# VH-VL binders against q9zuu9r114to356, part 6

Target 1, 243 residues: q9zuu9r114to356
Amino acid sequence: IAWKDLTVTMKGKRKYSDKVVKSSNGYAFPGTMTVIMGPAKSGKSTLLRALAGRLPPSAKMYGEVFVNGSKSHMPYGSYGFVERETQLIGSLTVREFLYYSALLQLPGFLFQKRSVVEDAIQAMSLSDYANKLIGGHCYMKGLRSGERRRVSIARELVMRPHILFIDEPLYHLDSVSALLMMVTLKKLASMGCTLVFTIYQSSTEVFGLFDRICLLSNGNTLFFGETLACLQHFSNAGFPCPI
Short names: E, the ipSAE of ESMFold2; O, the ipSAE of OpenDDE; V2, 0.75 times the mean of E and O plus 0.25 times the DockQ between their complexes.

## First folded at step 4 (VH-VL)

Design t15 (framework fv_tiragolumab; at its last look DockQ between E and O 0.74; V2 from the best seeds 0.00; counts 0 for: pae E 7.8 > 2)
Fold by ESMFold2, look of step 5:
Structure t15 (fold): chain C 243 residues (1-243), chain A 127 residues (1-127), chain B 113 residues (1-113)
Amino acid sequence: as target 1 above (243 residues)
Amino acid sequence: EVQLQQSGPGLVKPSQTLSLTCAISGDSVSSNSAAWNWIRQSPSRGLEWLGKTYYRSKWYNDYAVSVKGRITINPDTSKNQFSLQLNSVTPEDTAVFYCARETYDFWSGYEPAFDIWGQGTLVTVSS
Amino acid sequence: DIVMTQSPDSLAVSLGERATINCKSSQSVLYSSNNKNYLAWYQQKPGQPPNLLIYWASTRESGVPDRFSGSGSGTDFTLTISSLQAEDVAVYYCQQYYSSPLTFGPGTKVEIK
């Protein structure tokens, strides 16, 4: 996936300062983790949605998005999109929730559906929680927020996407859970999934796991490139990288 | 290299149990990327899928409706084999029986198709 | 159940000529979300088990000669042998794996004319 001169505005707005994303350029290689990083209201979620073709009707996009070198829309089911907050069914176990998602979404035999579910569980490090109730209330024992986040990602994996867009995978996670999530996502990318996700800030340990960084501020792309090049770029300028 | 080697008697009397074994080399019967199938072929019915066994956190069996109630497919992890038992056979069950591997890979999207077959065993049901 | 049919029942083709085998399913085997046709082709030579040639309607299995190609979508599929060789004398089967139960076509016998 690549984007060139991508600009997003609210409909009816004409002034450059009203643009949420301002002439962004970048790309994500297959099987890599590309992160869109920036402070609140930097335009990172808007850029993510623009790349995935999920902008609201109140937004207008200019510029080009390329998939595998051609300007085209992604077919439904070829990508996954994980919202910041996802509705889970707390009365189901992790395995049950994923299995019913597979029954509704996929063709084929029970073997296929069971296989994608078990692979998603393993890919998201959910094996110890597979038979545990998801839960959804403070008075019902269930999954912690990190585990719930992994379940929401696993549900999108059931559809076997080649590209997965994730809005704030580390949202509300402690530092240990955040590191586990990033290690898990790095492994997922190594298995062939292209990951594009947003983060507000990261620890130095988490930062080292990213393959490529798109750094945004006020809709502007401050940096795009490899993680090591990002560290060197800001070190040379005397400015610390986001953490 | 993955190979399937079948064994079992070629003649079974009516009302008895047909029993065949398929030995696996180069792969594991408990592989999380495979399912192990039995298929038969006769002049009247052509190729007919009978059922499969596979391991996904536990063992599963899926059987064709036409033989459900008579069929059992069992894995043997210690010998790396899987077996077919078909009870109460009739002359209509006369066929060449094949074991076959069905594969799955999460990211490549390779869907179940029978990529590796056993050599086939002619089983005749006759009094 | 998805019923698979094939035409012709048998086909005699001169060496080096094109052989064309048609397969039709009673229901679509195309899953529009991933844009894949859940259809396979097998070759069965006399006295041998079936051998996988094509999966996903058009993807050639490893080690299968380039002269074999699959095409079609939805309910209508074609296996083409662009230049028939003596070793291609066999019965060819299509098979759907879109929905339970797995079903095979009745086969098409290919012979040298």
Scores: ipSAE 0.050, ipTM 0.576, lowest interface PAE 7.8, mean pLDDT 79
Fold by ESMFold2-Fast, scan of step 4:
Structure t15 (fold): chain C 243 residues (1-243), chain A 127 residues (1-127), chain B 113 residues (1-113)
Amino acid sequence: as target 1 above (243 residues)
Amino acid sequence: EVQLQQSGPGLVKPSQTLSLTCAISGDSVSSNSAAWNWIRQSPSRGLEWLGKTYYRSKWYNDYAVSVKGRITINPDTSKNQFSLQLNSVTPEDTAVFYCARETYDFWSGYEPAFDIWGQGTLVTVSS
Amino acid sequence: DIVMTQSPDSLAVSLGERATINCKSSQSVLYSSNNKNYLAWYQQKPGQPPNLLIYWASTRESGVPDRFSGSGSGTDFTLTISSLQAEDVAVYYCQQYYSSPLTFGPGTKVEIK
């Protein structure tokens, strides 16, 4: 995937629209992790949604998005999108939840659906949790935040998307859970997935796992390129790289 | 290298049970990325899929309707093999029987292709 | 059941020339969400089991010569051998794996003129 001069406007007060993302240029490759970083209101979630074709009707997008050399027109299911806050069904086990998701979304007979469910469970390091209730209410103890986040990503994996967009995969995770999440996503990318996701801030350890970074501030791109180049860019400017 | 080696009698009488085994080397019968199939080939029916067995947290079997009720496909994890039992055979069951592997890559999630085949066993049902 | 048909039943092609085999399914084997065709091609030589050549309609199996290629989508598929060699004399089968039961075409016999 690649984009050029991508600008997103949201209807503002009075008779004008404000630019939320300003002339963004970038790319992401199969088998890699490309991260959009920035503080709240930097435009990172808006850029992610623009790339995934998930902007609200009130937004307007200018510029071009290309997938595999052609203007973006991905058929349903070719990409996955994971929201920052995901609704799960607490009365189901992890395996049941993923299996019912597969029944609703996939063609073919039960063999294919069972196979993709087990693959998604293994890919997201959920094997030990597969038969546990998801829970999420004080009357239903179940999975912790890190495990719930991995279940939400696993749900999208049953569609076997070539591109996976994730809005804040580390949201509400402790440092250990965040590292496990990133290692899991790095492994997923190495299997051929193009991962594009947003994060607010990361540790040095987590930052080192990224292939490319798009650093945003107030809608403007401060940097786009390889992770190593980002470290050199800020070192040469006399500032530590924001990680 | 993954190989499938078939064994079993080449002659069975009408109304008896046809029994074949397929020994696996280079892969595990309980591999989560594989499914183990039986296929037969005859001049009248051509290539006909009979069923499969596979491990996904537990063992599953899928059978073709044409043989359902007469067929059992069982894995044997201790010997790393799987078997076919076809009950109440008739001369119409005379065929070359093949075992074959389907494989599934995690990222693709689904790549069902019979990439490895056994050598084949001609089974004649005499009347 | 998805019924597979192939044409021609047999063809004779001179060494070095192109062989074209057609396969049709009674229902579409294209899954629109992942844009993949659940269609495979096999080669069977006398006394041997079938050998996988192509899967997902156009993806060549490892070790299969470049002269073999698959094309098509939905219900109509083609296997092409760009420059027939002596070792390519065989029967070729298409197979759908979109839905159970898995079904094969009746085969196309390729011979040298």
Scores: ipSAE 0.132, ipTM 0.598, lowest interface PAE 4.8, mean pLDDT 83
Fold by OpenDDE, look of step 5:
Structure t15 (fold): chain C 243 residues (1-243), chain A 127 residues (1-127), chain B 113 residues (1-113)
Amino acid sequence: as target 1 above (243 residues)
Amino acid sequence: EVQLQQSGPGLVKPSQTLSLTCAISGDSVSSNSAAWNWIRQSPSRGLEWLGKTYYRSKWYNDYAVSVKGRITINPDTSKNQFSLQLNSVTPEDTAVFYCARETYDFWSGYEPAFDIWGQGTLVTVSS
Amino acid sequence: DIVMTQSPDSLAVSLGERATINCKSSQSVLYSSNNKNYLAWYQQKPGQPPNLLIYWASTRESGVPDRFSGSGSGTDFTLTISSLQAEDVAVYYCQQYYSSPLTFGPGTKVEIK
């Protein structure tokens, strides 16, 4: 996936005047992890949605998004998108939840659906939780936030997307859970899935797992490139890397 | 090279149990990238899928409705093989039986095209 | 169940000539989400098991000669042998793996004219 001169404006009361993303350029190679990082209201979520073709009707996008070299509306099923806040069905087990998702979204043999579900469970390191109830919003009675988030991602994996967009996968996760999430996602990427996700901030350990980074501030791209180059970029400029 | 070698009796009496074994070489019966199937072929019914066994963190079995209740497919990890048992056979069950492999990858899912086959075993049901 | 049909039942073609076999499914085997047709073609010679030729309707299995090609989408599919060779004498089967149970066509016998 690649994007060129991507600008997103939001409709105000009278006209589209608020530029949320300003002339962003970047790309993500297959099987890699690309992170869009920035503070609150930096435009990172908007950029992610723009790449995924999931901007709200109140938004207008300028520029171009390329998938495999073509201007594309990514067809349904070719990509996954995980919202920051995802509703889960607490009365179901993880396996049941994913199975229902598969039943609704996938044609074909039951064994195919079953296999896909098990693959998703394994891919997201949810094997120990496969038979556990998801639970409600009270984490004390169900899965913890980290597991819940992984379930949300697993749900999208049922469709076997080539590209997976995740809005703030580390949201409300502690440092340990965050690292586990990133390690899990890194493995997923190594299997061939292209990952693009947003992060507010990360630890040094987590940062090291990224292949590429897009730093946003007030809609502007401060940096895009390989993660290792980021530190060098800012160092050469006499500034610390804003991570 | 992946090969499937079938074994078992070619003659079974009516009401008895048909038993066949398929030995796997070059792959694992518990492979996450495969499913192991039984298919039979007869002039009257053509090629007919009977069922499969496969491992995805645990063992699963799927059977055709036409033989459901009479069929059992069991993996044997110790011998790297899987078996077919068909109970209460009748002359209508007379066929050439094949074991076959389905391939699988994470992104495309199952490819229920059978890329590897056993040599086939003619099983005749006769008194 | 998805019923598979083939035409013709038998085909006699001269050496070097094109052989065309048609397969039809009672319902579409195209998955809209991935745009893949869950259809395979097999070649079976006497005394041998079926040999996979084509999967996903048009993808050749490894080792399959280029003269074999699969085409079609939805419910109508075609196997083409661009230049029939003596070793191509066999029965050819189509198979759907879109839904359970897996079903095969009745087969088309290809002979040399």
Scores: ipSAE 0.027, ipTM 0.620, lowest interface PAE 3.4, mean pLDDT 90
ESMFold2 (binder alone), look of step 5: mean pLDDT 91; pTM 0.936

Design t18 (framework fv_tiragolumab)
Fold by ESMFold2-Fast, scan of step 4:
Structure t18 (fold): chain C 243 residues (1-243), chain A 127 residues (1-127), chain B 113 residues (1-113)
Amino acid sequence: as target 1 above (243 residues)
Amino acid sequence: EVQLQQSGPGLVKPSQTLSLTCAISGDSVSSNSAAWNWIRQSPSRGLEWLGKTYYRSKWYNDYAVSVKGRITINPDTSKNQFSLQLNSVTPEDTAVFYCAREPHYDFWSGDSYFDYWGQGTLVTVSS
Amino acid sequence: DIVMTQSPDSLAVSLGERATINCKSSQSVLYSSNNKNYLAWYQQKPGQPPNLLIYWASTRESGVPDRFSGSGSGTDFTLTISSLQAEDVAVYYCQQYYSSPLTFGPGTKVEIK
């Protein structure tokens, strides 16, 4: 996936549009993790949604997005998109939730759907939690935020997407859970998935797992390129890399 | 247009602190398009960059490893100047000290060259 | 640290003749993404601070005579004075700004005779 001169405007006042993303250029490759990083209201979620074709009706997009060399006309189901906050069914176990999600979304025999569910559980490091209630409702013991976040991603993996867009995979995770999440996503990318996701903040350890970085501030791209090039760029500038 | 004027003592005793100031005119010490550097020159080491101070969203300092732990470079926005303090000086610190402006073309452009220099201050470290 | 070396240590050139000064960096100062060489040249006369002559390896600073030119890329750079004038007697330094700490060459002294 690649994009060129991508600009997104949103209606912020009655009489004009705010430019939320300003002339963004970039790309992401199969088997790699590309991260869009920046503070709150930098435009990172809007850029992610523009690439995924999920902008709200109030948004206008200018520029081009290319998938496999063609202007992007991706069908909705050809990629996965994971929202920052997802609704899960607390009365189901992890396995049950993923299985019923597969029943609703995939055609075919029950045996095949069960295999896909077990693959998703394994891919997201959920084996120890597969028979636990998701929980989160009155008096019910449930999964912690880190496990819930992995379940939400596993739900999208049931569809076996080639491109997975994730809005803030580390949202509300402690440092240990965040590292496990990133190691898990790195392994998923190594299996051929193209990962593009947004991050507000990361540790040095997590930062080292990224292949490419797009740094945004107030809609402007401060840097786009490989992680090592980002470190060299800011070292040469006499500034620490913004992690 | 930009001018840098240095002031400070020319003689410092071993083990004491060397203190120099550089007054800026024609630019602001808090300009986000510049960094403010100290460089020294001696026959034995030639031109040696010591460190810099610069303002972006907050003040930053970068120091050369050779003087790290002994050096402090501080801005003074009210007087539009910046200073150098070098602790525990030895005769090996004897040098001509220069302040210099490093222009930055934009916030993320990286390190740059020195377009304006102070007049220089010869500092002799001896008892 | 990037180590800068210059050759020759000193150079004697007749008035009106060409002077060439070489500078080498221990690693490349060419940044491939912007295709710029992070190298500057300075002139220093006795009792004066260094004066910027050239930046980005070949861009002449405003007010610098056109007899001064810079060339080279990567690790090998040259400062050329096409027709030496009496006022050009000075020590010339190269400086890299590719990586911290910023480092200078040891200097090349240009003399007449």
Scores: ipSAE 0.000, ipTM 0.395, lowest interface PAE 22.6, mean pLDDT 80

Design t21 (framework fv_tiragolumab; at its last look DockQ between E and O 0.01; V2 from the best seeds 0.00; counts 0 for: pae O 14.0 > 2, placed apart)
Fold by ESMFold2-Fast, scan of step 4:
Structure t21 (fold): chain C 243 residues (1-243), chain A 125 residues (1-125), chain B 113 residues (1-113)
Amino acid sequence: as target 1 above (243 residues)
Amino acid sequence: EVQLQQSGPGLVKPSQTLSLTCAISGDSVSSRSAAWNWIRQSPSRGLEWLGKTYYRSKWYNDYAVSVKGRITINPDTSKNQFSLQLNSVTPEDTAVFYCAKETYDFWSGDSFDYWGQGTLVTVSS
Amino acid sequence: DIVMTQSPDSLAVSLGERATINCKSSQSVLYSSNNKNYLAWYQQKPGQPPNLLIYWASTRESGVPDRFSGSGSGTDFTLTISSLQAEDVAVYYCQQYYSSPLTFGPGTKVEIK
């Protein structure tokens, strides 16, 4: 996937258009992790949704998105999108929840549906939690935030997408859980999945795992390129790296 | 290299139970990327899928409606094999029976990529 | 059940010439969300089990010569042998794996003229 001069406008309070993303340029290679990073209100979630074709009706998109050499603002192929906050069914086990998702979304035999569920569990490092209740409501203890986040991603993997967009996979995770999540996603990318996701803030250790970064501030792209080149870019410009 | 070796009687009397076994080498019967199928072939019906057994979190079986209620497909993890039991056979069940491995890959998909040698089973008095 | 039909029942082709086999499903075997056709092609020689040639309608199995190709989408599929060789004399079957039960076509016999 690649994009050029991508601008997104949203309706404002008085029906005027606000430019949320301003002339963004970038690309993501197959089997790699490309990260859109920036503070709150930087436009990172809006850019992610624009690339995934999931902008709200109040938004307008300008510029070009290319997938497999084809010009399109609606990319071709199977794509998954994971929201920042996902509703899970607490009364189900992890395996039951994923299996239910497979029953609703996939054609074919029960065998295929069970197979994709077990693959999704394994891919997201959920084997130890597969038979545990998801929980998370008033009277039921269950999975912790890190496991719940991986279950949310596993649900989208049931469709076997080649490009997966994730809105803040590290949202509300502690350092240890965040590192496990990133190692898991890096393994998923190595299995052939192209990952594009947003991050508000990361540790230096986690930052080193990214292949490419798109750094946003107030809708403007401060940098796009290889993660190591980002460090060099800010050092050469006389600024400390914003990680 | 995966190989499937079939064994069982070639002649069964009407109303009795047809029993065949498929021994697996080069893979585990409990492999999570596989399903183990029985298929029969006759001049009147052509190639007809009968059912499968597979391991995911537990053992599962799926059967064709045409044999529903008469068929059982069971794995044997200790001997790395799986079997077919078809009850109350009639002359119409006369066919060449094949076991076949269905291989599943998360990104690429599934197919019947390995077959047993086949067993001709004749149902006659 | 999805019913599979094939045409022709048999065909005779000269060595080195093109052979074309058609397969039709009673219902679409294309899953629009992943854009894949749940269709396979098998070759069967006398006294042998069927041998997988093509899966996902157009993906060639490892070890299968490139003269074999599959095409089509939805309900209409074609298996093409671009230059028939003596060892290609066999019966060819299409199979859907979109829904239970798995079903096969009646077969097309390919012979040398």
Scores: ipSAE 0.161, ipTM 0.631, lowest interface PAE 5.0, mean pLDDT 83
Fold by OpenDDE, look of step 5:
Structure t21 (fold): chain C 243 residues (1-243), chain A 125 residues (1-125), chain B 113 residues (1-113)
Amino acid sequence: as target 1 above (243 residues)
Amino acid sequence: EVQLQQSGPGLVKPSQTLSLTCAISGDSVSSRSAAWNWIRQSPSRGLEWLGKTYYRSKWYNDYAVSVKGRITINPDTSKNQFSLQLNSVTPEDTAVFYCAKETYDFWSGDSFDYWGQGTLVTVSS
Amino acid sequence: DIVMTQSPDSLAVSLGERATINCKSSQSVLYSSNNKNYLAWYQQKPGQPPNLLIYWASTRESGVPDRFSGSGSGTDFTLTISSLQAEDVAVYYCQQYYSSPLTFGPGTKVEIK
């Protein structure tokens, strides 16, 4: 996926101006992790949505998004999108929930979907939780935030997308859970899935797992490139790296 | 130390263009960790943000909707200053105008930490 | 637009006493992702521009005396002067920078009783 001179405008609800994303350029290679990082209201979520074709009706997008070198809409099932906040069915086990999702999204009989569901469970390191009730939002009564988030991601993996967009996968996760999430996602990427996700901030250890980084501030792209080049970029500019 | 020095006429006729300049010392108008703003203050409207200019690999401008279409903020790197132009002014535009620095880093907020001395601009025939 | 309000409009406090100013936003200025409140406080003396006192609702700007403190979250905020000094006579403004346009409160005038 690649985007060129991408500009997104939203009427009066964002910081500074109606332009939430300002002339952003970037790309993500297959089987890699590209992170969009930025402070609150930097436009990182908007950029992610723009790339995924999930902008709200009130938004206007200018520029171009290319998938596999062509300007085309991604067909259903070719990509996944995980919202920052997702609703799970607490009365179901993880496996049941994923099967339910598979029933709704994939054609065929349930038995034909077994491998897809099990692959998703394994991919998201949920094997130990497969038969656990998802439960409510309280971790005392169900899965913890980290597991719940991985379940949400697993739901999208049922479609075996080539590209997965995730809005703030580390939201409300502690350092250990965050690292586990990133290691899990790194493994997913190594299996050929292209990952693009947003993060507010990360530890040095997590940061090192990213292949490419897009630093966004007030809708402006401050940096885009290899993660290791980020430190040099800011150093050369006389600023400390935000990470 | 960062200092902002304003200059410009204090009297403008209706329908004309209000023009002010803010000279920067102690920092660069092209600073990547700053945005340069114009704010006005009047008894009727209080403090009102008008817009800003800032450099992030290229120049950007953000304007308030209330003055959009009439306002232009331009940086001048050669003089290390930025200007305000407000077209088609009316008596309602009468106010004390301030230039202000918005200090920004990647993880910090957007607050106005340095201000010009202010310029009273009266729109009158 | 986020509308900012302040209370009271004016406040008279004796020297050495505590002054409390309230600010409310029509919408929450707390961002869930970083748990920060996009709120600032300014002091303005006659004939001078506003001077930044507090940002992120509770962080003091460099050089600001310790007697100034900010508190609150979401939509309700408070500026406190623990011991009012003569030089603290001014108008105080709250400001949100959560969303465009940036908006200020109407101000609270603090005087010596």
Scores: ipSAE 0.000, ipTM 0.465, lowest interface PAE 14.0, mean pLDDT 89
Fold by ESMFold2, look of step 5:
Structure t21 (fold): chain C 243 residues (1-243), chain A 125 residues (1-125), chain B 113 residues (1-113)
Amino acid sequence: as target 1 above (243 residues)
Amino acid sequence: EVQLQQSGPGLVKPSQTLSLTCAISGDSVSSRSAAWNWIRQSPSRGLEWLGKTYYRSKWYNDYAVSVKGRITINPDTSKNQFSLQLNSVTPEDTAVFYCAKETYDFWSGDSFDYWGQGTLVTVSS
Amino acid sequence: DIVMTQSPDSLAVSLGERATINCKSSQSVLYSSNNKNYLAWYQQKPGQPPNLLIYWASTRESGVPDRFSGSGSGTDFTLTISSLQAEDVAVYYCQQYYSSPLTFGPGTKVEIK
């Protein structure tokens, strides 16, 4: 996937529209992790949704998005998209939740391969939790936030996507859970899944796992490139890395 | 190196149960990256997938519709093998039977990359 | 069930020449979400079990010579042997793994003429 001169505007009060993403350029190689990083209001979630073709009707996109060299929006069903917050069904086990998701979403013949659900469980390191109730805070003991986040990602993996967009995979995770999530995502990428996700802020350990970084501020792309080049770019300019 | 070694009788009387075993070396029958299949081959039908067993948090079986009421595939973790039982056989069940490993490399498919040597089973009075 | 057919039933090709085998499925084996075709090719020599050559329609298994190539998408697939060798005399099968039950083509016998 690549994007060129990508601008997104949103309807605003008292004016025609606000530019939320301003002339962004970038790309993601197959099987790599590309992160869109920036503070609140930087446009990172809007850019993610623009790349995935999931902008709301109030938004207008300008510029080009290329998928495998073709100018197009991502077709529905050819990718996975994980929202920042996902409702899980606490009365189900992890396996049951994924099974019913597969039953509702997959073509009947593809679903006959029973390994679809088991592969998703394995990919997100959920084997020890597969038969546990997802649960909730009320009336049921359940999964911790990191495990719940992995379940939400596994649900999208059931569709066997080649590209997975994740809005804030580290949202509300402690440092240990965040590192485990990133190690898991890095392994997933190395297996051939292309990952594009947003993060607000990262530790030095997590930062080292990214393949490419798109830094946003106020809709502007401050940097796009490999992780090591990002460090060199800001060091050479005499500014500390903005992370 | 993964190797599959088949054993079992080559002659079975009609209406009886065909029983074969496949011993695994170089891998575990409970491997989470594998599924263990039985496939048969005859001149009239060619290659025909019969079913598989695999472990993903618990044991699962998947059988071909054509044999579903007659077939059982069982793993044996202690002996590191898996078996085929086919009930109520007829002469039309005469074939070379193969066991095969289905290896998963996460986004790689359901390919059969390791096969047993084959066992000719003849159903005859 | 997805029915697999192959053509021709038998093919005679001179050493060093190209052999082409076709396979058709009764339904598409392309999963649009990952853009992969769930189609494999096997080689079987007399007295031996089948041997995997190609998976995902076009990806060679480790150790398979580069003269073997797969192509096609959806319902129509082709196995090509670019320069036939004496050791390539065998029966070739296509197989879909898109849905259960897993099904094979009837086979194509390749011979030296």
Scores: ipSAE 0.005, ipTM 0.506, lowest interface PAE 10.3, mean pLDDT 78
ESMFold2 (binder alone), look of step 5: mean pLDDT 91; pTM 0.926

